# Miniprotein binders against q9bqp7, part 37

Target 1, 240 residues: q9bqp7
Amino acid sequence: VPQNWFPIFNPERSDKPNASDPSVPLKIPLQRNVIPSVTRVLQQTMTKQQVFLLERWKQRMILELGEDGFKEYTSNVFLQGKRFHEALESILSPQETLKERDENLLKSGYIESVQHILKDVSGVRALESAVQHETLNYIGLLDCVAEYQGKLCVIDWKTSEKPKPFIQSTFDNPLQVVAYMGAMNHDTNYSFQVQCGLIVVAYKDGSPAHPHFMDAELCSQYWTKWLLRLEEYTEKKKNQ

## First folded at step 4 (miniprotein)

Design Ka39
Fold by ESMFold2-Fast, scan of step 4:
Structure Ka39 (fold): chain B 240 residues (1-240), chain A 82 residues (1-82)
Amino acid sequence: as target 1 above (240 residues)
Amino acid sequence: SKIVVYVIIEAPSPEELEEIVKRIEELAREHGGRVVDVEIEGNRAFIVLELPTEELAEKFAEEVRRLLEELGLRVRVLVERE
């Protein structure tokens, strides 16, 4: 049980559309400061199992590709992920004008992979938008907040060259989603409540993306685990 | 329940790892534990073990570190706590 427990949901907020809600998706810029980001907290508090599995995977890849080949591979994975997020932001925001680069991004296998998920996405409320938890003192940059099959969700877009049919295979992705959700629910820049999450794993070959839906109960379970990771991070910083 | 221990060993060659893994398996048994998984990836061995208590896991980890230090080899031992 975390020492500094705080609820993920805000009882003063609603997930229902309100006439006072902005008609355009929110895009609050993330400003660098001393407050830790969700990704930094997770990177600094990896479990012993995660560290072990990452080292084993890295060794296998280096044996297969060589040191230079491994560096090139990881750089390409990062670039492809960044381009996929840029393309999705363009698709989901009617105010964003497409550039020549964006046209090429829209033709990727990752975009083909996610088409059937996009058909069920509507009512976009936030895109590439900063969130801050005022009480727990962390920040993040979420990908998307929109309705998926009629449920308002924090949506996180992932790229993978391997199938991820089970939510457990995404490791920290559920923690990332609930961290953003809890921050948004208590951030004064937002007026609505999100109670559901969605992790979408898209594939390079265009095979159908796997949606991992998280209902309110599952989000509450992962929220407790996120609070423990945040506590561990804070304790480590006190000793540095 | 059981405590999981992760061991990563680096040696100059894969041949040296086979003997070291056997010694670690024996050391685990002496502490009431067992090896769950072993993967040798080039010059590194990745070992997953289960120990019955946190006290025995920490004692085992200390003895593994001592063994590898005496052999002049690099080792990382990770104990899941909590």
Scores: ipSAE 0.618, ipTM 0.913, lowest interface PAE 1.1, mean pLDDT 85

Design Ka4
Fold by ESMFold2-Fast, scan of step 4:
Structure Ka4 (fold): chain B 240 residues (1-240), chain A 82 residues (1-82)
Amino acid sequence: as target 1 above (240 residues)
Amino acid sequence: SKIEVYVIIEAPSPEELEEIVKRIEELAREHGGRVVDVEIEGNRAFIVLELPTEELAEKFAEEVRRLLEELGLRVEVLVERE
């Protein structure tokens, strides 16, 4: 049970669009701040299993690739993920000039992997947009807010490189999604409410992406776990 | 109901790790636990263990740290908590 509980949903907000809502998706820039990011909180409060598995994976990769080869590999994975997110932002943006500039990015195996998911995505409200929870004091950069199969979702796009998956990124994905959701629902830069999450795991070989839909009940369960991680982070920082 | 313990050992050579792993397995059994998984990756061993209670897991962890310190080797012991 978290000591400093706060609700994930805002009863004063609706998931229905207002006539005054902008016609283009919101893209609020993330400002560097002393306030911790969702990613930092999660990285600083990893479970013992996550720490162990990450160290074992690093050792295995270094033995296979060498230290320089490992650095190049991780740099390439980061770059591929960045390009995947840029391609998705271009695809989901109403701006035709962005789609033309990013044509080569649209032809990756990861983009092929998510085609069946994208067919069910509409009503995009935010893309690569900053969120801040003013009361709980954390920030984040969410990938996308859109309707998936008619339900407004925080959507998080993940890549998995076959045959070498990243074990560490699997465990905290639901926590990341609900952290963004709770922040957005209480962020004055936004006027709507999100009650559902979607984690989409895309594959480099183009095999169909796996969607992990999170309804309001599941989001509430993960929200409690996120609050516990945030408390652990705060206590750890206070004792330093 | 079971507590997972993760042990990472660094030794100068892989040959030393096999003997150390056996000693750690014996210590786990003494505390009512067992080794779940072992991966030797070059000069490091990655061991997953299960202990029946948090108290026994902490006692086991301290004995492992002591053993490796006496051997002059690097060790990290991680006890999973709630």
Scores: ipSAE 0.601, ipTM 0.911, lowest interface PAE 1.2, mean pLDDT 85

Design Ka40
Fold by ESMFold2-Fast, scan of step 4:
Structure Ka40 (fold): chain B 240 residues (1-240), chain A 82 residues (1-82)
Amino acid sequence: as target 1 above (240 residues)
Amino acid sequence: SKIVVYVIIEAPSPEELEEIVKRIEELAREHGGRVVDVEIEGNRAFIVLELPTEELAEKFAEEVRRLLEELGLRVMVLVERE
């Protein structure tokens, strides 16, 4: 159990819309500072198994593709993920209403993969927006906050080459989602509360994306694990 | 509960790795542990081991690092705590 427990949810906040809510989704810019990001914390506290498996995968890929081929492959995977996120932000944002652009984006395999999920997404509150946990001192950039099947969720869009039908197959993704959730719930730039998460894994071949819904109880369980990772990160920084 | 140890070794050739792996298997047995899995991928060996306690896992890890340092080879030894 973490030494420094802090609640994920803010009892003073509601998930219900009110008249003071912005008419457009929030997009607060991420400011560079000394405060660690969610991704940095997770990268610096990978489990020993994760490090081992990553090194083995990298070695196998290098043997198959060569050093240069592997570098090109990883660059292409990164670029595809970036383009997928940009396309989703455009599709979900009322500020991006170019018909030609939207029609072109809908023709990609990843976008086709996620169409059935997008039909259940409405009430977008934030897109590519910065969050900061004022008490625990970490920052992040979340993909989306919107209603999924009537429940307000932090939504994280992922691309994958392999099927990920179980949440356990997404590794640190649940930790990333709850870290953003806890930060947003305590960030003064936001007035609402999020209690649910959604990880959407999209596929390049257009096969149907796998949605991994996280209810409040599951979010609370992963939040405890996130606090342990944050604590581990803080201890490592003291000992550098 | 059992402690898992991950070892990654790099040698000039795959042939040299087979003898080094055997020496690591012997070290594991001397510390009350065992090898769970071994994969040789080109010039690197990826080994998964189980040790009975954290103290024995740490001693084993130190002996493995010392062995490969003496051989002039690169090694990464990762002990999964808790």
Scores: ipSAE 0.670, ipTM 0.928, lowest interface PAE 0.8, mean pLDDT 86
Fold by OpenDDE base, second read of step 5:
Structure Ka40 (fold): chain B 240 residues (1-240), chain A 82 residues (1-82)
Amino acid sequence: as target 1 above (240 residues)
Amino acid sequence: SKIVVYVIIEAPSPEELEEIVKRIEELAREHGGRVVDVEIEGNRAFIVLELPTEELAEKFAEEVRRLLEELGLRVMVLVERE
């Protein structure tokens, strides 16, 4: 049980999205400060098993590709992920923002992969927007807040070369999502609350993406795990 | 509670790697532990061990680090409480 329990949901905020669809999605810039990011907290609190598995994977890849080949591979994966997020932001942004859709960004297997998910996405409220939890002292940059199949979600887009049909296969992504939810629900820059999460795993080959929907109950379960990770991080930093 | 120890080793040759893996296995036994899993890929070994106590796991980890440092080999040793 977390020593410093804090609710994921804000009782002072209405569970009903205020019907005023903001005409423009929020995009609050992330400021680099002393406050740790969600990503940093998760990276610094990985289990020894997780570290071992990642290192094993890395070493296998280096054995296969060589050191330079692995660096190139890693750079390409990062670039593909970045382009995918940029393309999604462009797609989900209101049409009136005449940012010339780089047509080349839209021609990816990952974009093809998520088309069936995008059909169920509406009511975009935030894109690439910073969240801060003032009490728990962490920040993050969330990908998207939108309605998925009529439910307001924090949506996290992921790229994968391997199928991830189960939420358990998404590593710490569920923790990331609930961390963003909890922060947003208590961030004064946002007037609404989210109760659901969605992880979308897009595939390079254009095969249908896997949506991993997280209801309020599942989010609450992962929130407890997130709080434990945050406490672990805080303790590690005090001892440094 | 049993303690899991993860060891990653890189050796100059597969033959040297095999010898080191055997030595680590022996060290684990001396500390009341056992090897749970060994994966060998080229000159690298990925070893999962189980030790009966944290104290024994830490002593084992120290001995493994010392052994591999003396040999000039790269090692990662991770001790995890279940």
Scores: ipSAE 0.346, ipTM 0.791, lowest interface PAE 1.0, mean pLDDT 89

Design Ka41
Fold by ESMFold2-Fast, scan of step 4:
Structure Ka41 (fold): chain B 240 residues (1-240), chain A 82 residues (1-82)
Amino acid sequence: as target 1 above (240 residues)
Amino acid sequence: SKIVVYVIIEAPSPEELEEIVKRIEELAREHGGRVVDVEIEGNRAFIVLELPTEELAEKFAEEVRRLLEELGLRVYVLVERE
């Protein structure tokens, strides 16, 4: 139990829409400042096991592709992920966005992969939107907040070339989701409460995406782990 | 089985690497531990080992560090409670 325990859920908030809620999904811009982002905290507090596995993967890929091939591969993976997120924002937004034909072509397999998940998504409330935890002093940029199978969720879209059928295979992704959730629930730019998470892993070959649903109890468990990572980050920064 | 040790070996040749990996596997068994995973990539080996107690893990890690130092190799030995 952390000494600086903070709740993930805000009892003063409801997950039901009210008359003052906007009909258009929120998109609060992310402002660069000295406050750490969720991704920065997680990157700076990777476990020894995560660092070891990342180095092992990196060396294996360099052996297979060469140093130049590895650089091109990682750049391509990044670009495909970016285009996939842009496509999903466009699909889920009621606002008309100019679509790039080349980008739509390149992300076709990933979009096919998520079709069965998208059928269960409705009531979009936020897209590519900044969140800030006012008390714990961290920021993030979440992908989506919408109802999945009738439950309001923070939804995180992931791309993968290999199957990820178990939530344990998604590493820090559950921590990322609950960090965004806790921030949104305590951010004055938002008026609703989110209690569930969803990690969707899409596949390049169009194979059905794997959804990893996180109920309120699971979110609370990962929230405790996120608080420990945030505390570790804060302690490391004091010693730098 | 809650203590994990991570070892990275960088050897001048694949032949030397194989001998060093074998020695580390033997040291782990001598300390009541086991090898969880071994991946060899060129002249590097990535070894994950499991030790039954923190005391045995510390003794094992110290012996591995000494072995690598005596061989003039980079020392990369990390102990983590899982």
Scores: ipSAE 0.007, ipTM 0.331, lowest interface PAE 9.6, mean pLDDT 80

Design Ka42
Fold by ESMFold2-Fast, scan of step 4:
Structure Ka42 (fold): chain B 240 residues (1-240), chain A 82 residues (1-82)
Amino acid sequence: as target 1 above (240 residues)
Amino acid sequence: SKIVVYVIIEAPSPEELEEIVKRIEELAREHGGRVVDVEIEGNRAFIVLELPTEELAEKFAEEVRRLLEELGLRVEVIVERE
């Protein structure tokens, strides 16, 4: 067992709202530097199983779409995700005057998919905000921190063209969420405690999104796995 | 914990892959394992298998490599330990 296991939760912090909480959500800009991001760590430490499954999926997609079609498909998926996140940031931003454009965002398939989840989201504290774990030396850009059904969560928005999520496709999402959570809980730019996670998978056809809630115990279990991935990344970097 | 084995086979024709996959499933069964997933894409087959122990998984992997070598076909076998 690694001696460097750091706790995901900060016992000096509370998840309760207090007078020092900003009236608008925090949006700390991500400053790129030599410190690795959560997504880079995860990409560089994929298991042999994950690599195998990704290559199998890639080959199948190329057979169905052709090489140019596959490139167009992946580009479109990226743009759809970017637009979805921009739309959610706009919708969840607590402004007294909403832009007319915000109403049009509710008409997209992905936005329609998450409407039932959004009604359970309140108390937004951070949107598209940078986090850094000062001791473990990694950074990330989280989507959202808000109360979901009364519990403060790191919320990660995902898009899927398939009606049912695949287990393999969501495997690293829990790791991503807890990595952001642990960083935020130990980042001096933030003063609150997050103990829960939520992965929301939205569907292109507007079918109801699937929420995958992670309680404190589950977050702690995935945090242990994230620490192992981070250690593996550090060892690989040292050997190069 | 489970031991997962990945087998990637390359054959001259898709028809040969079906027969080879059946042989591999039988070999897994002989070693107390099972096939979890199979995907055939063109001239390649991708097989995911589950074996009860690391020892049986390595023995199975070696038998698979031997079988495919005797057939003159390309194979990659990856044993993932949990």
Scores: ipSAE 0.014, ipTM 0.365, lowest interface PAE 7.3, mean pLDDT 79

Design Ka43
Fold by ESMFold2-Fast, scan of step 4:
Structure Ka43 (fold): chain B 240 residues (1-240), chain A 82 residues (1-82)
Amino acid sequence: as target 1 above (240 residues)
Amino acid sequence: SKIVVYVIIEAPSPEELEEIVKRIEELAREHGGRVVDVEIEGNRAFIVLELPTEELAEKFAEEVRRLLEELGLRVEVFVERE
């Protein structure tokens, strides 16, 4: 899939503030359908190196924790990530739309970790919202679209435990961000243009989160790689 | 472009894995390649190798599978262009 046939940015959309932009963040529900999700495409097109590293990590953890301990560990990691995303959605939602915040969702080392990032986040346009690329036929559920230090970004929140960092999904995370960006920029449910990405890695012990900002040029570079992964997925699906 | 081969082997002991890794390295050299990285974790070894061509990488991969099958050990071999 050539990048020049399927650009990440929509030339018919402005990157300037638009009066039609919603005052309340959009939350379009993800519908189950036959169209592949961004995460499915990435999982089905992992490189042989990524598969190899994942297997090494699994074996190392199983040796340390045992098989049952490993299953419990991975389940807890998943639950912590889910709670972290729920807490961030609650924090970033307008107060007028919230009757009461669950205090337990807001108590986390991960939330402490992102405080310095959150102070630079404003103008939230979408939270936990579905995107679909109408031409390339893929879907996704993005975490957040908001201004970070004055730049409108697709923001992806990641968690990491300092003593035992999770599987390095960061290699594919820029691809996930630009896939959501390209989909949203071509999704009729949205009227704005996003040209920047932000990956925020939060830490369980409350240590300051690491922001990885992606400008328009970097997003365009990763978009080319995402298109190759999408093409690989499509070919594998036809040949299976 | 580099041709990268990933080998995962499982044996009864770490000592046996070290000997097998040396044999795999020698086999790679016979096919014009080399070992880039090796890590032994418990009863498994993870080896990354580079081969000069796709043809040599595929021949090497088949020879590795044959060697470990003959030794009665479990093996996974993946070939990828970098």
Scores: ipSAE 0.014, ipTM 0.451, lowest interface PAE 7.8, mean pLDDT 81

Design Ka44
Fold by ESMFold2-Fast, scan of step 4:
Structure Ka44 (fold): chain B 240 residues (1-240), chain A 82 residues (1-82)
Amino acid sequence: as target 1 above (240 residues)
Amino acid sequence: SKIVVYVIIEAPSPEELEEIVKRIEELAREHGGRVVDVEIEGNRAFIVLELPTEELAEKFAEEVRRLLEELGLRVEVWVERE
């Protein structure tokens, strides 16, 4: 259990729309900061099991592709993910002249993969937006906050070349989602409450994406694990 | 397409780890499966197993979870389609 427990949900906030809420999705820019990001905390506190799995995967890929081939492969995976996120932001945002560049982005297999998920997404509240937890001192950049099947969710879009039909296959992604959720729920730039998460794993070949819905109870369980990772990060930082 | 089960074990000693891995391999064979890969680092092991169907894989995974829980160990078992 973490020593300094802090709640993920804010009792002063409602999950209902507020008159003060913007009519257009929020996009708060991520500022350079000495405060650690969610991704940095997770990278610096990987479990021994995660390190073991990553090293095993890396060794097999280098054996197959060579060092230069492995570098090219990982760069291409990163670029494809970036393009996927840009396409989704364009699809979900209000109409802008920048959509003129979207023709090639909209034709990817990843976009085909998520079509059935997108039809259940509405009421977009935030896109590519920065969050900060002022009390716990961490920041992040979330992908999307919108209603999925009528429930307000922090939505995280992932790309994968292999099927990920189980939430356990997504590693730290649940922790990332709840970290963003807890930050947003206590960030003064936002006025609403998010209690659910959604991890959407899209596939390069256009196979139907796997949605991993996280209800409030599951989010609370992962929130405890995130607090432990944040505590580990803080202790490790003091000892460096 | 194949159904795989991932198991991560952390044991008090390398000797105990070897016994647990052997028991898991035997349990997999009882469910018509096989060990694909075993990676060992000190007192920790990562095991990849292949099962013939999703139903058998989930049944096997549940029995591995019970085994690890009875031994007082962390339960890290999941099923994937590859």
Scores: ipSAE 0.005, ipTM 0.255, lowest interface PAE 10.3, mean pLDDT 80

Design Ka45
Fold by ESMFold2-Fast, scan of step 4:
Structure Ka45 (fold): chain B 240 residues (1-240), chain A 82 residues (1-82)
Amino acid sequence: as target 1 above (240 residues)
Amino acid sequence: SKIVVYVIIEAPSPEELEEIVKRIEELAREHGGRVVDVEIEGNRAFIVLELPTEELAEKFAEEVRRLLEELGLRVEVYVERE
């Protein structure tokens, strides 16, 4: 049980559409500062099992590819992920003109993988937008806030070479989603309430992406786990 | 409650890794534990063990660290309650 519990949802906010809401998705820039990011908190508080599994995977890959080959492989994975996110931002932004470079990004297997999910996405409220939890003192950059099958969600786009048909196989991804959700719900730059999450795992070969929908109850459960990771991070930082 | 210990060791040869793994298995048994999984990946071994209590797991972990330090080899040992 977290020592410093704080609610994920903000009772002063509504998840209903407001006619006065901006027609263009919000894109608040991330300002670098000493406040920890969601990804840093999660990276610095990995479970012992996660650390062990990561080291074993890394060793196997280095044996297969060599040191330089492993570095190139990981660089390419990150580059593909970055391009995937850029393509999705372009597709979901109603005001952007398609550029020639954007057309090349749209031809990836990952984009083919998410086509059936995108058909259910509408009412985009935010894209590649910064969030800050002023009370809990953490920041993040979320991918997307939009309606998925009529429910307003924090949507996180993931790439994977291995199938992830169950939410349990996505590790810390649910924690990342609820951390962004809690921050946005208490960030004065935003006026709406998000109560649902969506993790979309896209595949390089174009196989249909797996959507992992998180309702309010599931988000609340993961929120408690996120608060514990945040407390662990804070304690570790005090002891360094 | 289940107490899990994760051990990562590095040695110059597979033969040395096999001998060290056997010694770690013996140490685990002395503390009422057992080996759950072992994977040797080149010059490194990845071992998962179960111990009956957190106190015994911490004692076992300390003895493993001392064993590898005496041998002049790199080791990482993590104790976690599941």
Scores: ipSAE 0.599, ipTM 0.900, lowest interface PAE 1.3, mean pLDDT 86

Design Ka46
Fold by ESMFold2-Fast, scan of step 4:
Structure Ka46 (fold): chain B 240 residues (1-240), chain A 82 residues (1-82)
Amino acid sequence: as target 1 above (240 residues)
Amino acid sequence: SKIVVYVIIEAPSPEELEEIVKRIEELAREHGGRVVDVEIEGNRAFIVLELPTEELAEKFAEEVRRLLEELGLRVEVLVDRE
């Protein structure tokens, strides 16, 4: 049990549409801050197992691709992920904010991969939007908040070359999702409650994306693990 | 109550790694532990071990670091709890 326990859900909020909610998705800009981001907390508190597995994977990739090949591979993965997120933001925005570049983004195999998931996504409330937990003092930039099969979710879009049918294979992704959820539920810039998460793993070859749905109970379980990671980060910061 | 220890070692050749892994395996047995998994990837070995107590895991980790230092090789030893 974390020492500094705080609830993930806000009893003062509802997941139903509110008349005061904006008609267009929220996009609050992320400000440069001394307050740690979700990604920084997770990166600075990797488990011994995660460090070990990452080093082993990196060694295998370098043996396969060479040092320069691995560097190029990593850069390409980052760029493709960025383009995938830009395409999804464009597709899910009712205002059609991008123009000529939209056609090029839509030609990606990753976009083909998520088509069947997108058919079940509606009621978009936030896109590429900043969240801050005012009590626990952390920030983040979430991908999307929308209804998936009728349930309001924090949706996190991931790209992968390997199938990830089990949620455990997504490592810290569930922690990232619940961290954003808890922040949004207590952030004064938002008025609604999110109780579910969705991790969507898209594939470059256009193979059908795998959705990993997280109900309220599963989100609560991962929230406890996130609080432990946040506590570890805070303790390490005191030690320099 | 079991403690997991992760060991990453680097040597000039895979052949030398096999000999070092056997020595680490013997050292684990002396401390009431065992090797769970071994992967040799080029010039590095990735070893997962289980020790019965945190005290024995810490002692084992220190002896592994000492062994690799005496051999003039790089090692990373991570003590965790499963």
Scores: ipSAE 0.596, ipTM 0.908, lowest interface PAE 1.2, mean pLDDT 85

Design Ka47
Fold by ESMFold2-Fast, scan of step 4:
Order: C-alpha cells, then sequence, then structure tokens
Structure Ka47 (fold): chain B 240 residues (1-240), chain A 82 residues (1-82)
C-alpha cells in the first residue's frame, strides 16, 4: 500500500456535460518547472522486469540493425508517433481548418487504423493539455479528454507495429492514464471529473486499432500502483 | 504471488524456432502456466511466461533447459518474482 495515499476521484466534481463548460476544447500549455512529469517518474522507476525486457529488446534490435540502424529505427518510430498525435489533435479540434499540411498527416496508416474508434468519440473537452497535481507534486501533458461511447475518458493514443490486444502488453500506459486522470480531477484549471480511461493502440499497416477501456474500478487499481511508483521516484531523488 | 519466466532462444532456422516455441507453450500449460508474450525476430525468440508458484516455475525452467540442451541450442531462462 502507498505510504501517502490520495484519492484519484474528486467527489465535488461531475462527469456529466455542463452547459457552462466551454464549447472549445481546453489546451493548457505545459510550463517548465522543477516538478517531475509523469513520463519522467515512470522512466526513472521501471521495474526489474521492464528494464530486462527493454535491454533484451535493444540487444535484439542492435544485433539485427546495427547501432546506426537502431538509432534510425527509434527516431522514425518517435517521428511517426508525433505526427499521429498532431493529426488526431487536428481531426478532433473544431477550431482548425484543414491545411495542406494537415491533409498530408491524415493519410497515414495509423489514422486509417483509428477511424472506427473516432466514430465513437464525441464531446471533446481537452486536447494536448497540461495537468498538475498540486498535492502530489507532479505534472503531465495528456492527449485527449472526450466521451467514448458515452463515457468521459482520458484517452491516450499509442502507435505500434505489433498487435496489442491485451492491456498487460502496454507496459506503463495504464499508469500514465490514471496519473493524468488524478491530476486533472484535482487541477483548478479544470472543473469536471474523469473516471474512465481509454488506451487506443493504432497500427502502422492500417489494421483496426485496439481500444483498451478502463472503468472506474480498474482506474482505482492502477492509481494505487501509480502512487507506489511516485513514492519510489521521490525516495530515489532523496538519495541522490 | 505469480512468477514470471523469461526464455530467450536462438535457433539455426525460423521453422525450427516456431516448433520449439510451441513445445515451450505446451510445457507451460502442463505446469499450470501460460504464455504472456512472444517476440520472434528471424532465428531468435523472446518468450514471457507466467507460472502460479516458484516451485512450478523452477521445474518448468529446468524442463525448458533440458529440451534446448537436447536440441543443442543456446537458451537463457530467468525466473522472476512479480
Amino acid sequence: as target 1 above (240 residues)
Amino acid sequence: SKIVVYVIIEAPSPEELEEIVKRIEELAREHGGRVVDVEIEGNRAFIVLELPTEELAEKFAEEVRRLLEELGLRVEVLVWRE
């Protein structure tokens, strides 16, 4: 159990649409500060299993591609992910008119992969927006908050070359989602409550994306694991 | 608590590798376990398995090592407590 437990949900907030909510999705900019980000916490507290898996993966890839080939491969994966997120932000934002640049981004296999998921997405409330948990002292940049099949979700868009039909194969993605959720629920820049998560794994070849829905109970379970990772991060920094 | 077993194998051919992976999956089921993930790249495979107890995981690991030794292949088997 975490030593410093804090609730993920805020009982004073509602997840129902409010007439006073802005019609334009929120986009709070991420400010530089000394407060750790969700991704930094997770990267600095990987389990022995995660470290082993990553080192074995790196070893295999370097053996097959060489040092330079591995660097090029990882750079390309990063760039494709960045372009995918830019395209999704454009698609989901009612404020942006299509430009030649946006049209080129929209033709990727990843966007084709996610089309059937997008049909069930509505009521977008936040896009590429910063969250901060002032009590637990961490920050993050979430991809999207919107209704998926009628449920308000923190939605995290992922790219993959391999099918990932099981949530366990997404490593720390559930922890990332609940960390953003808990921060948003207690961040004064937001007024609503999110109780569900959605991890969408899109595929390069255009194969149908896999949605991994997380209900409130599952989010609460992963929240406890996130709190343990955050405590581990804090302890490691005290000892440096 | 559940125990995770990592198996890394290298075989001379992809066809031989696929047969070995199937045998390892069968051995896992015989020991009350299951395959969590399999990554095959060329002539190498990285397999993640879950076993219900440390005793069953070690017995499974020993049987996998035996199988691979019989085939004259390189194998690394690691047992981790989750």
Scores: ipSAE 0.000, ipTM 0.174, lowest interface PAE 11.3, mean pLDDT 78

